# VH-VL binders against SAC3 family protein C (SAC3C), part 12

Target 1, 177 residues: SAC3 family protein C (SAC3C), of Arabidopsis thaliana (Mouse-ear cress) (q67xv2r213to389)
Amino acid sequence: NMEQLAKTLTSLYNIYDANRKPDYIYENEAEFRSLYVLLHLNPSSGVMGEPLSLWFRKLTFALVKSKEICFVRNLLRLYRMGNYKNFLSRTASEATYLQYCISEHHIREMRLVAVQYINNVCYKLQPYPLLRLSQNLKMKELDVESLCHECGLETCTDPDGFTVLPVKQSTFRSPED
Below, E stands for the ipSAE of ESMFold2; O stands for the ipSAE of OpenDDE; V2 stands for 0.75 times the mean of E and O plus 0.25 times the DockQ between their complexes.

## First folded at step 11 (VH-VL; framework fv_felzartamab)

Design e1 (from c2 with heavy chain D102L S103D; at its last look DockQ between E and O 0.06; V2 from the best seeds 0.00; counts 0 for: pae E 14.2 > 2, placed apart)
Fold by ESMFold2, look of step 11:
Structure e1 (fold): chain C 177 residues (1-177), chain A 119 residues (1-119), chain B 107 residues (1-107)
Amino acid sequence: as target 1 above (177 residues)
Amino acid sequence: QVQLVESGGGLVQPGGSLRLSCAASGFTFSDYAMNWVRQAPGKGLEWVSGISWSGSSTYYADSVKGRFTISRDNSKNTLYLQMNSLRAEDTAVYYCAREYFLDWGFDYWGQGTLVTVSS
Amino acid sequence: DIELTQPPSVSVAPGQTARISCSGDNIGSYYVYWYQQKPGQAPVLVIYDDSNRPSGIPERFSGSNSGNTATLTISGTQAEDEADYYCQSWDSSTSVVFGGGTKLTVL
């Protein structure tokens, strides 16, 4: 429950702030504070709280330089840019278990962004290989095919037997609608 | 090198329409949010509109909302501003600007294109 | 919504330090950006995130932001620094806010 998690984290942060030691990071503090950024990656998500620009300004210098805060700052950049490939790659390789768990919704969102982008932008006469999409989205090929179908897109088999996505299909729809 | 080149400015009568274009090169255009900023003759800078990397989110200053439409074509590396119902106070140099990470800073600007609204 | 106030002009002798202020209620809680604009030219970003310089901006340019005031500081001011300077932050109702601009004169 993302709402309850946000409340619990806010309470934890108040405890950290009430007991602030200068130039000190409590055990796991950087990780728990990083979760705030992940909960607020999408400003229109409805998770209540302080805007991230103001939130980052309130961090101690030690926290700003921590691995955990630097990681989520980079994820925020990738999310805002729509760089699904690097967002998914870095999350898969660098996220802690807890960071990954709360990123689950954003992982699905980035996978949907990828399908939309490829359908809209790629060259129509060169159907996009699902194997390549599977690698870029960190999903099994069968799951990628299912995702394409959820988005209202058809897949087919090329002459060499590979599954491909014919692009420029007008039937794209977000499954979240 | 990052380059932004605006075009489509000119003289137009009040109530008229004009479409501005901004051609981008030297960077991956589809990775960046883009903005329009204008400057009336002898005046300061005024933000006009912004658009996300995919074009799915658009933002407008209150002074242009409902009259201007921002769009982009990532396959052509081009940003657009459709300006309808133009008024004399829309007279300005219009700049195309690339958005910097961590909110609304603009790290690269085009040379601008002049829009003049008069009879 | 936040309003950014700059002095209309600042004059300094060559080699002296110029300070250009940008005042706004609680502006120190927001990131501030500074732009240089020479006559007939597009603005150029000289400071981002309060105090950082983009590549190619001379080290004599620096920035600070705390409380109700952000400040652009130019140490060892040169004749080429003569320009208009704008601060910029954001406003929740319009998303982007610029200050009115400051004309820096090097005489």
Scores: ipSAE 0.005, ipTM 0.467, lowest interface PAE 14.2, mean pLDDT 84
Fold by OpenDDE, look of step 11:
Structure e1 (fold): chain C 177 residues (1-177), chain A 119 residues (1-119), chain B 107 residues (1-107)
Amino acid sequence: as target 1 above (177 residues)
Amino acid sequence: QVQLVESGGGLVQPGGSLRLSCAASGFTFSDYAMNWVRQAPGKGLEWVSGISWSGSSTYYADSVKGRFTISRDNSKNTLYLQMNSLRAEDTAVYYCAREYFLDWGFDYWGQGTLVTVSS
Amino acid sequence: DIELTQPPSVSVAPGQTARISCSGDNIGSYYVYWYQQKPGQAPVLVIYDDSNRPSGIPERFSGSNSGNTATLTISGTQAEDEADYYCQSWDSSTSVVFGGGTKLTVL
């Protein structure tokens, strides 16, 4: 339950704040605080808490400059800007186990949107092989194929023997629908 | 086909203001992040500002932060750049560019509009 | 911060292979884009995601990226390929970053 997690983290943050020392960061504090950002990547997530803009303003300089906060700020930027590839890449390569677990919903969300956009837009540039999509989504090719099928898209084999999305398809549907 | 048409450029004095527009067509404008990139005469390309598809997130280069404001009207398929406190070094052709929405590349560019800041 | 460095100019004879480098610290860990710009024209995307060509871009254009160097390769260079070429990437600290550009001259 993400809402419960948010509440727990807020309580934890209050403990840190109540015991704040100048220019001091408690062990693991930066990582725990980074989780708040991940919980609130989507402003429409419904997770309880103050807006991130206000939340960030309350952080100490040391926390803001921590690698953990910098990392999730970058993820936030990537997410809201629509940089799905780098969001998925960075999450896969740099997220801690806990960060990754909390981000799984966002990862799936972005993968689904990426598939939709690939179907709708990328075909204007060129066909997108599943292998390439696999690399971008940080998934195994077979899992990508399954995801595409789950989204109502068909796949086929091109003349070169590679699995591809053949053409733009109008049958796309989000599994969340 | 995708088309981006910039307008609003011109001559302005240092300290002045100018508002650029970019009219988009040929694609679902609201699905894409949009950016401004500029090029000073005889110089290279410099990213200026970016805005998410919904306009909820905006980003700026340090060189223009606090002076420029990027915005968009998805109902009008138009991107804007409000430029205040203009400096001589802001002189450039300003391009609107569509973001390749899987990454930070730019797959389509307008022809640009020239902004000249001179006393 | 990341800085992308390109040679200011590269010259090739028609039919020869042109290679334009884009150097940056650990640039191989990022995706690189290449743009072609002819005089008086807007940039045109010629390579995305290190090595992919948009539709309409000739097959003679290719890209690679590893280590500290991304490379745009134009095999069988033609007169029409004479232009400025810019590499571009994204850095978490500095956001979008462009190389300084390379003027390709076809002799």
Scores: ipSAE 0.017, ipTM 0.577, lowest interface PAE 6.2, mean pLDDT 89
ESMFold2 (binder alone), look of step 11: mean pLDDT 92; pTM 0.944

Design e2 (from c2 with heavy chain D102M S103D; at its last look DockQ between E and O 0.48; V2 from the best seeds 0.00; counts 0 for: pae E 11.7 > 2)
Fold by OpenDDE, look of step 11:
Structure e2 (fold): chain C 177 residues (1-177), chain A 119 residues (1-119), chain B 107 residues (1-107)
Amino acid sequence: as target 1 above (177 residues)
Amino acid sequence: QVQLVESGGGLVQPGGSLRLSCAASGFTFSDYAMNWVRQAPGKGLEWVSGISWSGSSTYYADSVKGRFTISRDNSKNTLYLQMNSLRAEDTAVYYCAREYFMDWGFDYWGQGTLVTVSS
Amino acid sequence: DIELTQPPSVSVAPGQTARISCSGDNIGSYYVYWYQQKPGQAPVLVIYDDSNRPSGIPERFSGSNSGNTATLTISGTQAEDEADYYCQSWDSSTSVVFGGGTKLTVL
């Protein structure tokens, strides 16, 4: 339950704040605080808590400049910009285990957005190799194929024997719908 | 075919303001993040600002932060750049550029509009 | 912050292979884009995601990126390839970053 997690983290943050020392960061504090950002990547997520803009203003300079907070700020930027490629790449390569677990929903969301965008916008009258999509989505090719099928898209084999996503299909549907 | 046409450039005094526009056609404008990139005379390319497809997120280079404002009107297929407190170093050709399938690359560029800041 | 460094100029004879480097700290961990710009014209994307060609870009254009260097390679360089070439990437601190550009001269 993400809402419960958010509440727990908020309680933890209050403990840190109550015991705040100048220019001091408690062990693992930065990582724990980074989780708040991940919980609130989507402003429509319904997760309770104050807006990120206000939340960030309350952080100490040391926390803001921590690698953990910098990392999730970058993810936030990428997410809201819709940069699925870098979001998925950065999450896959740099997220801690806990950060990754909390981000799984966002990762899936971004993958779905990517598939939709690829189908509708990204390529010009050319089949899109699933291998390429696999690289961008940080998924195995077979999983990408499954995801595409889950989204109502068909795949086929090109003359060279590669699995591809055919030109724009009108059958796309988000599994979340 | 994708077309981007910038306008609004011209001569302005230091401290002045200009508003650039970029008219987009040939694609679903609201599906793409858009950016401004500038190039000073005889110099290289410099990213200025970016905006998400919906306009809900905006980003700026440090060199223009607080002075420039990027916006868009998806109903008009138009990208804007409000430039205030202009400086001589802001002199450049300003290109609007379409973000390449949700990445920080740019697949289509306008021909640019020249902004000259001089006393 | 990341800085992308390109040689200011590269010269090649027609038919020869041109290589333009783009150096940056750990640039291999980021996606690199390449743009071609001819005098008086807007930049044109020639390589995306390190090594992919947009439709319409000749096959003689290729790209690689590893370690601290991304490279744009033009095999069988033609006179029409004479232009300025810019590498570009994304940095978590500075956002979009461009190299200084390389003037490719075809002798």
Scores: ipSAE 0.018, ipTM 0.581, lowest interface PAE 6.2, mean pLDDT 89
Fold by ESMFold2, look of step 11:
Structure e2 (fold): chain C 177 residues (1-177), chain A 119 residues (1-119), chain B 107 residues (1-107)
Amino acid sequence: as target 1 above (177 residues)
Amino acid sequence: QVQLVESGGGLVQPGGSLRLSCAASGFTFSDYAMNWVRQAPGKGLEWVSGISWSGSSTYYADSVKGRFTISRDNSKNTLYLQMNSLRAEDTAVYYCAREYFMDWGFDYWGQGTLVTVSS
Amino acid sequence: DIELTQPPSVSVAPGQTARISCSGDNIGSYYVYWYQQKPGQAPVLVIYDDSNRPSGIPERFSGSNSGNTATLTISGTQAEDEADYYCQSWDSSTSVVFGGGTKLTVL
């Protein structure tokens, strides 16, 4: 699906470029071009096509300044750094429906990175409240608890009635899809 | 106790080079992304550069891109900043700062090292 | 390229509430961090993730972030709170953005 989508998008981009009017952006052009960036967030994903470094050089100035291209350029940076909080927050607030659909597996990857990080490295809040993780991951608390279970982690209830994640569990495992 | 100690600052002529070091102790250095932040005399904070925990990803402010290179040696618990083609505008106190990805903020800072670029 | 704008200075009487704003386009979609810097010292993190305090930061410090504005609030301001305060976020071509700083004077 990803390879065929990338080929279809490339064909669309060739049509845009063959009909290029200076300083003109076709309706929805910026959004469709932004999808290419989202397909190539992970260089190791095996999605074929032109590398992003070369691909960005071909964008017109108007496209580079577009809201849609600026958004995905920022997402690319956040993804590469592992900044799951800002990646998830910005995607939840600003992605179009189509941008979100293309990003869905990266969103899940970032949520898994967050669970792993909280379990292994977090020191500021122990045990970790699921309510806080729910807010950071943009997931309902019940879904966060399910995600923790998928990662081999157990949750419990503190004396105040809040669901919490005891950290440093040796049972953490990345779930298989 | 977390400690970050910068060194390598000094007086340099325009066009010169300096290499800053930041020695880390009191924590597992290789678990943390690290950053350089500078402050010109009497001015505010300006982010300069960042590097991921493994060193695989590096980032630069536009004002230093192409002239500065951030690096780290996790076996020596040391962060570096190679500064080339220095300009008067680079005069500042340079801080190294630790971050957690969860917080994405800088929870520990060194005392800074002064870089002065002047004829 | 998102700039974070802070007022250059804020003055409050001891015991009063200080509010320091940090304005940026869509800053509410990112987490905001606040730093206190006293003269001749390195910055100290006082608020993370918009509204949380690290251990050792007095509860009189609080933060909020929504829309285009984040706010640091210091209730019951004390003389020791005199400092420069910087907001910081992540959402520009430079990856990390600081506000210009606000000098808080307690008098």
Scores: ipSAE 0.005, ipTM 0.558, lowest interface PAE 11.7, mean pLDDT 84
ESMFold2 (binder alone), look of step 11: mean pLDDT 92; pTM 0.947

Design e3 (from c2 with heavy chain F101Y D102F S103D; at its last look DockQ between E and O 0.05; V2 from the best seeds 0.00; counts 0 for: pae E 13.6 > 2, placed apart)
Fold by OpenDDE, look of step 11:
Structure e3 (fold): chain C 177 residues (1-177), chain A 119 residues (1-119), chain B 107 residues (1-107)
Amino acid sequence: as target 1 above (177 residues)
Amino acid sequence: QVQLVESGGGLVQPGGSLRLSCAASGFTFSDYAMNWVRQAPGKGLEWVSGISWSGSSTYYADSVKGRFTISRDNSKNTLYLQMNSLRAEDTAVYYCAREYYFDWGFDYWGQGTLVTVSS
Amino acid sequence: DIELTQPPSVSVAPGQTARISCSGDNIGSYYVYWYQQKPGQAPVLVIYDDSNRPSGIPERFSGSNSGNTATLTISGTQAEDEADYYCQSWDSSTSVVFGGGTKLTVL
């Protein structure tokens, strides 16, 4: 589980720190350290370990400037800001396989945020096409439909044959609730 | 055509209350989220509050949270802003703005109503 | 919290291109809206979703957004374009946020 992973990573980081050389980053160290940030994107996650604010302060300049740390710092910002669009886009396009796997629950969270936002804010006068939503959520249209249904939303087919969210739905509920 | 007409502004003492109204016409009011945006004299625009099409969701800027209440009556095509515990810094022209269809932008604005909070 | 920064003023000669910037951390990751406000009038939406023009807005108005800067561009600026311009975006933490506004003067 995530807690065990966090502990393992912490142990690994301690090894790196114990063998630290000035301005030197071990192979794969930046990527492994980036995982800590991903594990702690949600401050309420309850994952074991020190808060990110303290964790970042302990990183060397070389690590902070690494592309891996810069990437996850950006994801952290996007996540905290609720920028689901860019969070999902960048995670899909730039995350390593391991980073993506660790981020799956956050990706789901952001997708739910997106669906809620679309339902509450975006589609009003006209139905909302699932194709557009699938593009933003970086998932297949059929999976988007399933996600919407899971959130208590209904879908229908418009006269042009496209699947859409009908307007004025008030039945949204987060599956996490 | 879309029309938004604000009313209810005026002079009020600090700690006082006012209720603003925005009469909407020229569109199906119940299809759109509505917002209040204010502008202090000689200053920029500041978002105040937003409400979903049904009124089930409301949003507030931190500066007015706990003091202002946004509401709507779709049967009357009217948006409201109840302002309590008014402060001098609340002095501004208050605009009602219709939220753009796909995002948090505002495609139509009223001409605004002036609220002056002064002792 | 996201903050949007605009230059207080921009001057341009008639027929020239005016560019108004709106800076914010990773603002390119968000949709930006632009509003025109003339003295004594309500704001008017001129650009939505970074680069789209509402109906009735002249083609000389265009918008872009990338990196840390969104830009409103007015090509062939006319006297009637003299106004205050505000950029606006949305963030889940700060909700709706406006730039400080830019006064465009047509010389």
Scores: ipSAE 0.020, ipTM 0.607, lowest interface PAE 6.2, mean pLDDT 89
Fold by ESMFold2, look of step 11:
Structure e3 (fold): chain C 177 residues (1-177), chain A 119 residues (1-119), chain B 107 residues (1-107)
Amino acid sequence: as target 1 above (177 residues)
Amino acid sequence: QVQLVESGGGLVQPGGSLRLSCAASGFTFSDYAMNWVRQAPGKGLEWVSGISWSGSSTYYADSVKGRFTISRDNSKNTLYLQMNSLRAEDTAVYYCAREYYFDWGFDYWGQGTLVTVSS
Amino acid sequence: DIELTQPPSVSVAPGQTARISCSGDNIGSYYVYWYQQKPGQAPVLVIYDDSNRPSGIPERFSGSNSGNTATLTISGTQAEDEADYYCQSWDSSTSVVFGGGTKLTVL
């Protein structure tokens, strides 16, 4: 479970800190430290641990400038802004396998944010093409259709034979009860 | 790397017609909704028309409805604006603009083509 | 329909903070986009979705949107920031609306 993972990572970080060499990054240290940020992307998730603002202050300068820490700091910004397009795109192209696996819950959350946004706010593409959503959410079209149905939304076929999402459906609901 | 190049502007008499083109390169054109935005000399930006990625949905400002027709040819990476029944108030630089992630925001603009409607 | 109102001009000394407002009825319920336009040039997107910067836009540009007002903020304003600035939103699935524009002068 995620609480046990967070405790295990904290123990690893204590070992790194007990053996700290100035301006040195242990093999894979930046990646493993980046996982803490990914576990705490949602401040209301209830995963226990040090607040991220304090946690970031304790990183060495070398770690702060590492590719892995810069990447997750950007993801944190995108997540908190609800920028599902950039969050999903950067995760798909730049995340390590382990970073991606830790992020699976947040990837699902961003896909749900996208479905809700398209249904409630998008005025331009009505009805909204599932092919476009599939490309932007990094999901197969069939999986996007399943996600819409899981959210209580109906899909249909437009005159050109493409699957589309009619927007402004009042039936949207969270898939987790 | 993204490039949008407008063409087809010029001088036309009131009541005349022009067809504007916008050649797109450096991105997958068929993935993006496209728009026309105009700017009269010394004035602000005014949205004119928009079109979905497939061309199946088109949108128009009230000031141009019934006179202008937006279209696209995804096989040629080209956006079009057919302008009929032109009026002096249609005088402007016309920009084509790419829509950001199926949103109403415009992340890339062409350099514009000048349309002058004068008797 | 929503009408977006901007001040016609704002003057700022180099290094000071410029704030450009965009007022509209319930504009906080819509995403707002900001464009910079220098003379003789096409507009450039500087803020999208209220507060996000595209790549290549300096960190001194920021945005906010709540209630009836969206604001573009430029901290540490530089001479190169002198330009016209437009806010943009929409009022239905069928139309896009721009503000009237604000001329920023760096004295």
Scores: ipSAE 0.000, ipTM 0.479, lowest interface PAE 13.6, mean pLDDT 84
ESMFold2 (binder alone), look of step 11: mean pLDDT 92; pTM 0.946

Design e4 (from s49 with heavy chain F101Y D102F S103D; at its last look DockQ between E and O 0.03; V2 from the best seeds 0.00; counts 0 for: pae E 10.3 > 2, placed apart)
Fold by OpenDDE, look of step 11:
Structure e4 (fold): chain C 177 residues (1-177), chain A 119 residues (1-119), chain B 107 residues (1-107)
Amino acid sequence: as target 1 above (177 residues)
Amino acid sequence: QVQLVESGGGLVQPGGSLRLSCAASGFTFSDYAMNWVRQAPGKGLEWVSGISWSGSSTYYADSVKGRFTISRDNSKNTLYLQMNSLRAEDTAVYYCAREYYFDWGFDYWGQGTLVTVSS
Amino acid sequence: DIELTQPPSVSVAPGQTARISCSGDNIGSYYVYWYQQKPGQAPVLVIYDDSNRPSGIPERFSGSNSGNTATLTISGTQAEDEADYYCQSYDSSTYVVFGGGTKLTVL
């Protein structure tokens, strides 16, 4: 589970720290350290460990400036901001396999945020094409349809034969609730 | 064709009140979110307020929150903006704008009505 | 909160390409809209969702949005394109945000 992973990573970090050389980063260290940030994107996740604010303060300059740490810091900001579009786009295009795997539950969260946003925040003046939502969620259209149904939303086919979310739906429910 | 016609603008003293109206035609008014955007003389565009198609949700810029109230009567195809506690900085042309289909953009605008707040 | 910054003015000769930038932190994560406003007139939507033209807008108008900058491009600029141009986007906290506007002068 995530808690066990966090503990394992902490042990690994301790090894790095115990063997620290000035301005030196071990191979794959930056990527492994980036995983800690991903595990703690949600402060209410329940994952044990040091708060990110304190954790970042302990990183060396070289690590902080690494592309991996910069990447996950950006994801952290996007996640906390609820910027689902960029979060989903960047995780899909730039995350390593391991980073992506660790982020899967966050990706789901952000996809739910996106669906809710499309349904409730953005005014639904016209039916919303699932294809567009698919592009934003970085998932297949059929999977988007399933996700929408899971969220209590209905889909239909427009006159042009495209699957859409009809307007004025008030039945949205987060599966997390 | 889509048409939005604002009215109710005029001269008002600071602290006064004014109610703007926007008459909509050429489309199903009740299907669209509506917004107010203002433009001070010689200045840029500033979003003021938005309201959902049903009127169940309202949104305000911080600069007008607590002073302005947006509402709509779908049976009359009319959008309203009740402006209370008016200030000099509220002086502007107020535009009624229809919200675009999926996002917070505006695809149709009225010609605006001028509100002047001056002692 | 998103803030959008535009150059106050841009000048272009007739037939040349005009580019108007709209800068904001991670603005590429949101959709950007562009409006044209001529003196004494209401704004007109010229670009929606970063790069789409509404019906009736000339093909010489195009838009892009990535990273921290959205750009309105007018190829083969004509005298009639002289106007103020505003970019607009949104966020979940402050809702609608406009740029400061750019005055395009066709020399």
Scores: ipSAE 0.011, ipTM 0.553, lowest interface PAE 9.3, mean pLDDT 89
Fold by ESMFold2, look of step 11:
Structure e4 (fold): chain C 177 residues (1-177), chain A 119 residues (1-119), chain B 107 residues (1-107)
Amino acid sequence: as target 1 above (177 residues)
Amino acid sequence: QVQLVESGGGLVQPGGSLRLSCAASGFTFSDYAMNWVRQAPGKGLEWVSGISWSGSSTYYADSVKGRFTISRDNSKNTLYLQMNSLRAEDTAVYYCAREYYFDWGFDYWGQGTLVTVSS
Amino acid sequence: DIELTQPPSVSVAPGQTARISCSGDNIGSYYVYWYQQKPGQAPVLVIYDDSNRPSGIPERFSGSNSGNTATLTISGTQAEDEADYYCQSYDSSTYVVFGGGTKLTVL
């Protein structure tokens, strides 16, 4: 579970710090340290650990400039802005296998944010094509339709035979996770 | 748009106390670490204190450690600096500064409030 | 522990390139930020993460950071660029550190 993973990672970090060689990064250290950020993307999630602002300040300069830490700092910004499109795009193209696995909870959250946004904000493309949502969410169209149904939204077929989401449905509910 | 408005500056005698406030608007205050930076008249910038987004971690320059206390109230979107045992060298314009997404840079600054410590 | 040293002043003719240095031991291993402060105004961030410009900052501003020196470069310097410029970085014992500032004069 995520709580036990966070504790295991913290123990690993203590080992790295106890054996700190100046200006040195242990093999895979930057990647493992990046996972802490991904576990704590949502400050209200209740996952235990030190606040990210303190945590970032404790990193060595080499780690701060590493590609792995820079990547997760960018994801943190995108997550907190609610920028689901760039969050999903960057994760799909840049995340390591471990980073992706840890991010799965937040990937689903961002997909839910997208569905809610499209339904509530009355995008000019109404009804909204599921094909376009599929592209933006990096999901197969059938899985997108299932996600809409899990959110309490109905889908339908337009005159051209394409599946679409009629927006402004009052039935939206966040699925129980 | 982002706004930071400092208040609470003024004239105070050495050994006195003063509390600065910084009212934040136009952004989600609780997502950002916040800092105080001061500038003595005709001098350069000097970092004073910083606080994490939740308020759980605080940081102080050696020159103010033990005398100044930074705090925040996220429900009121307000940053505070309690200044005790004030000295003449604390005379400065005090700026409230927003930390840019854990990037250690300060992307928005208030206009500052002047603190003068003199007899 | 890092101390950031800037020249007290730099003078440049309009249209010329200004270079403002920020020297510190091993500063190239840290991110450097640059601020512009015009008289009577609050500082404005002009460079973050060594070399990136925030939105709204003119393209003539650029930055670099390697070894023991970070440099703010202003190409095609204009009269409105006349200001004080501060570099800033982070140190684990001092936390936030500013350079002493450089007064840029456009003559």
Scores: ipSAE 0.007, ipTM 0.561, lowest interface PAE 10.3, mean pLDDT 85
ESMFold2 (binder alone), look of step 11: mean pLDDT 93; pTM 0.953

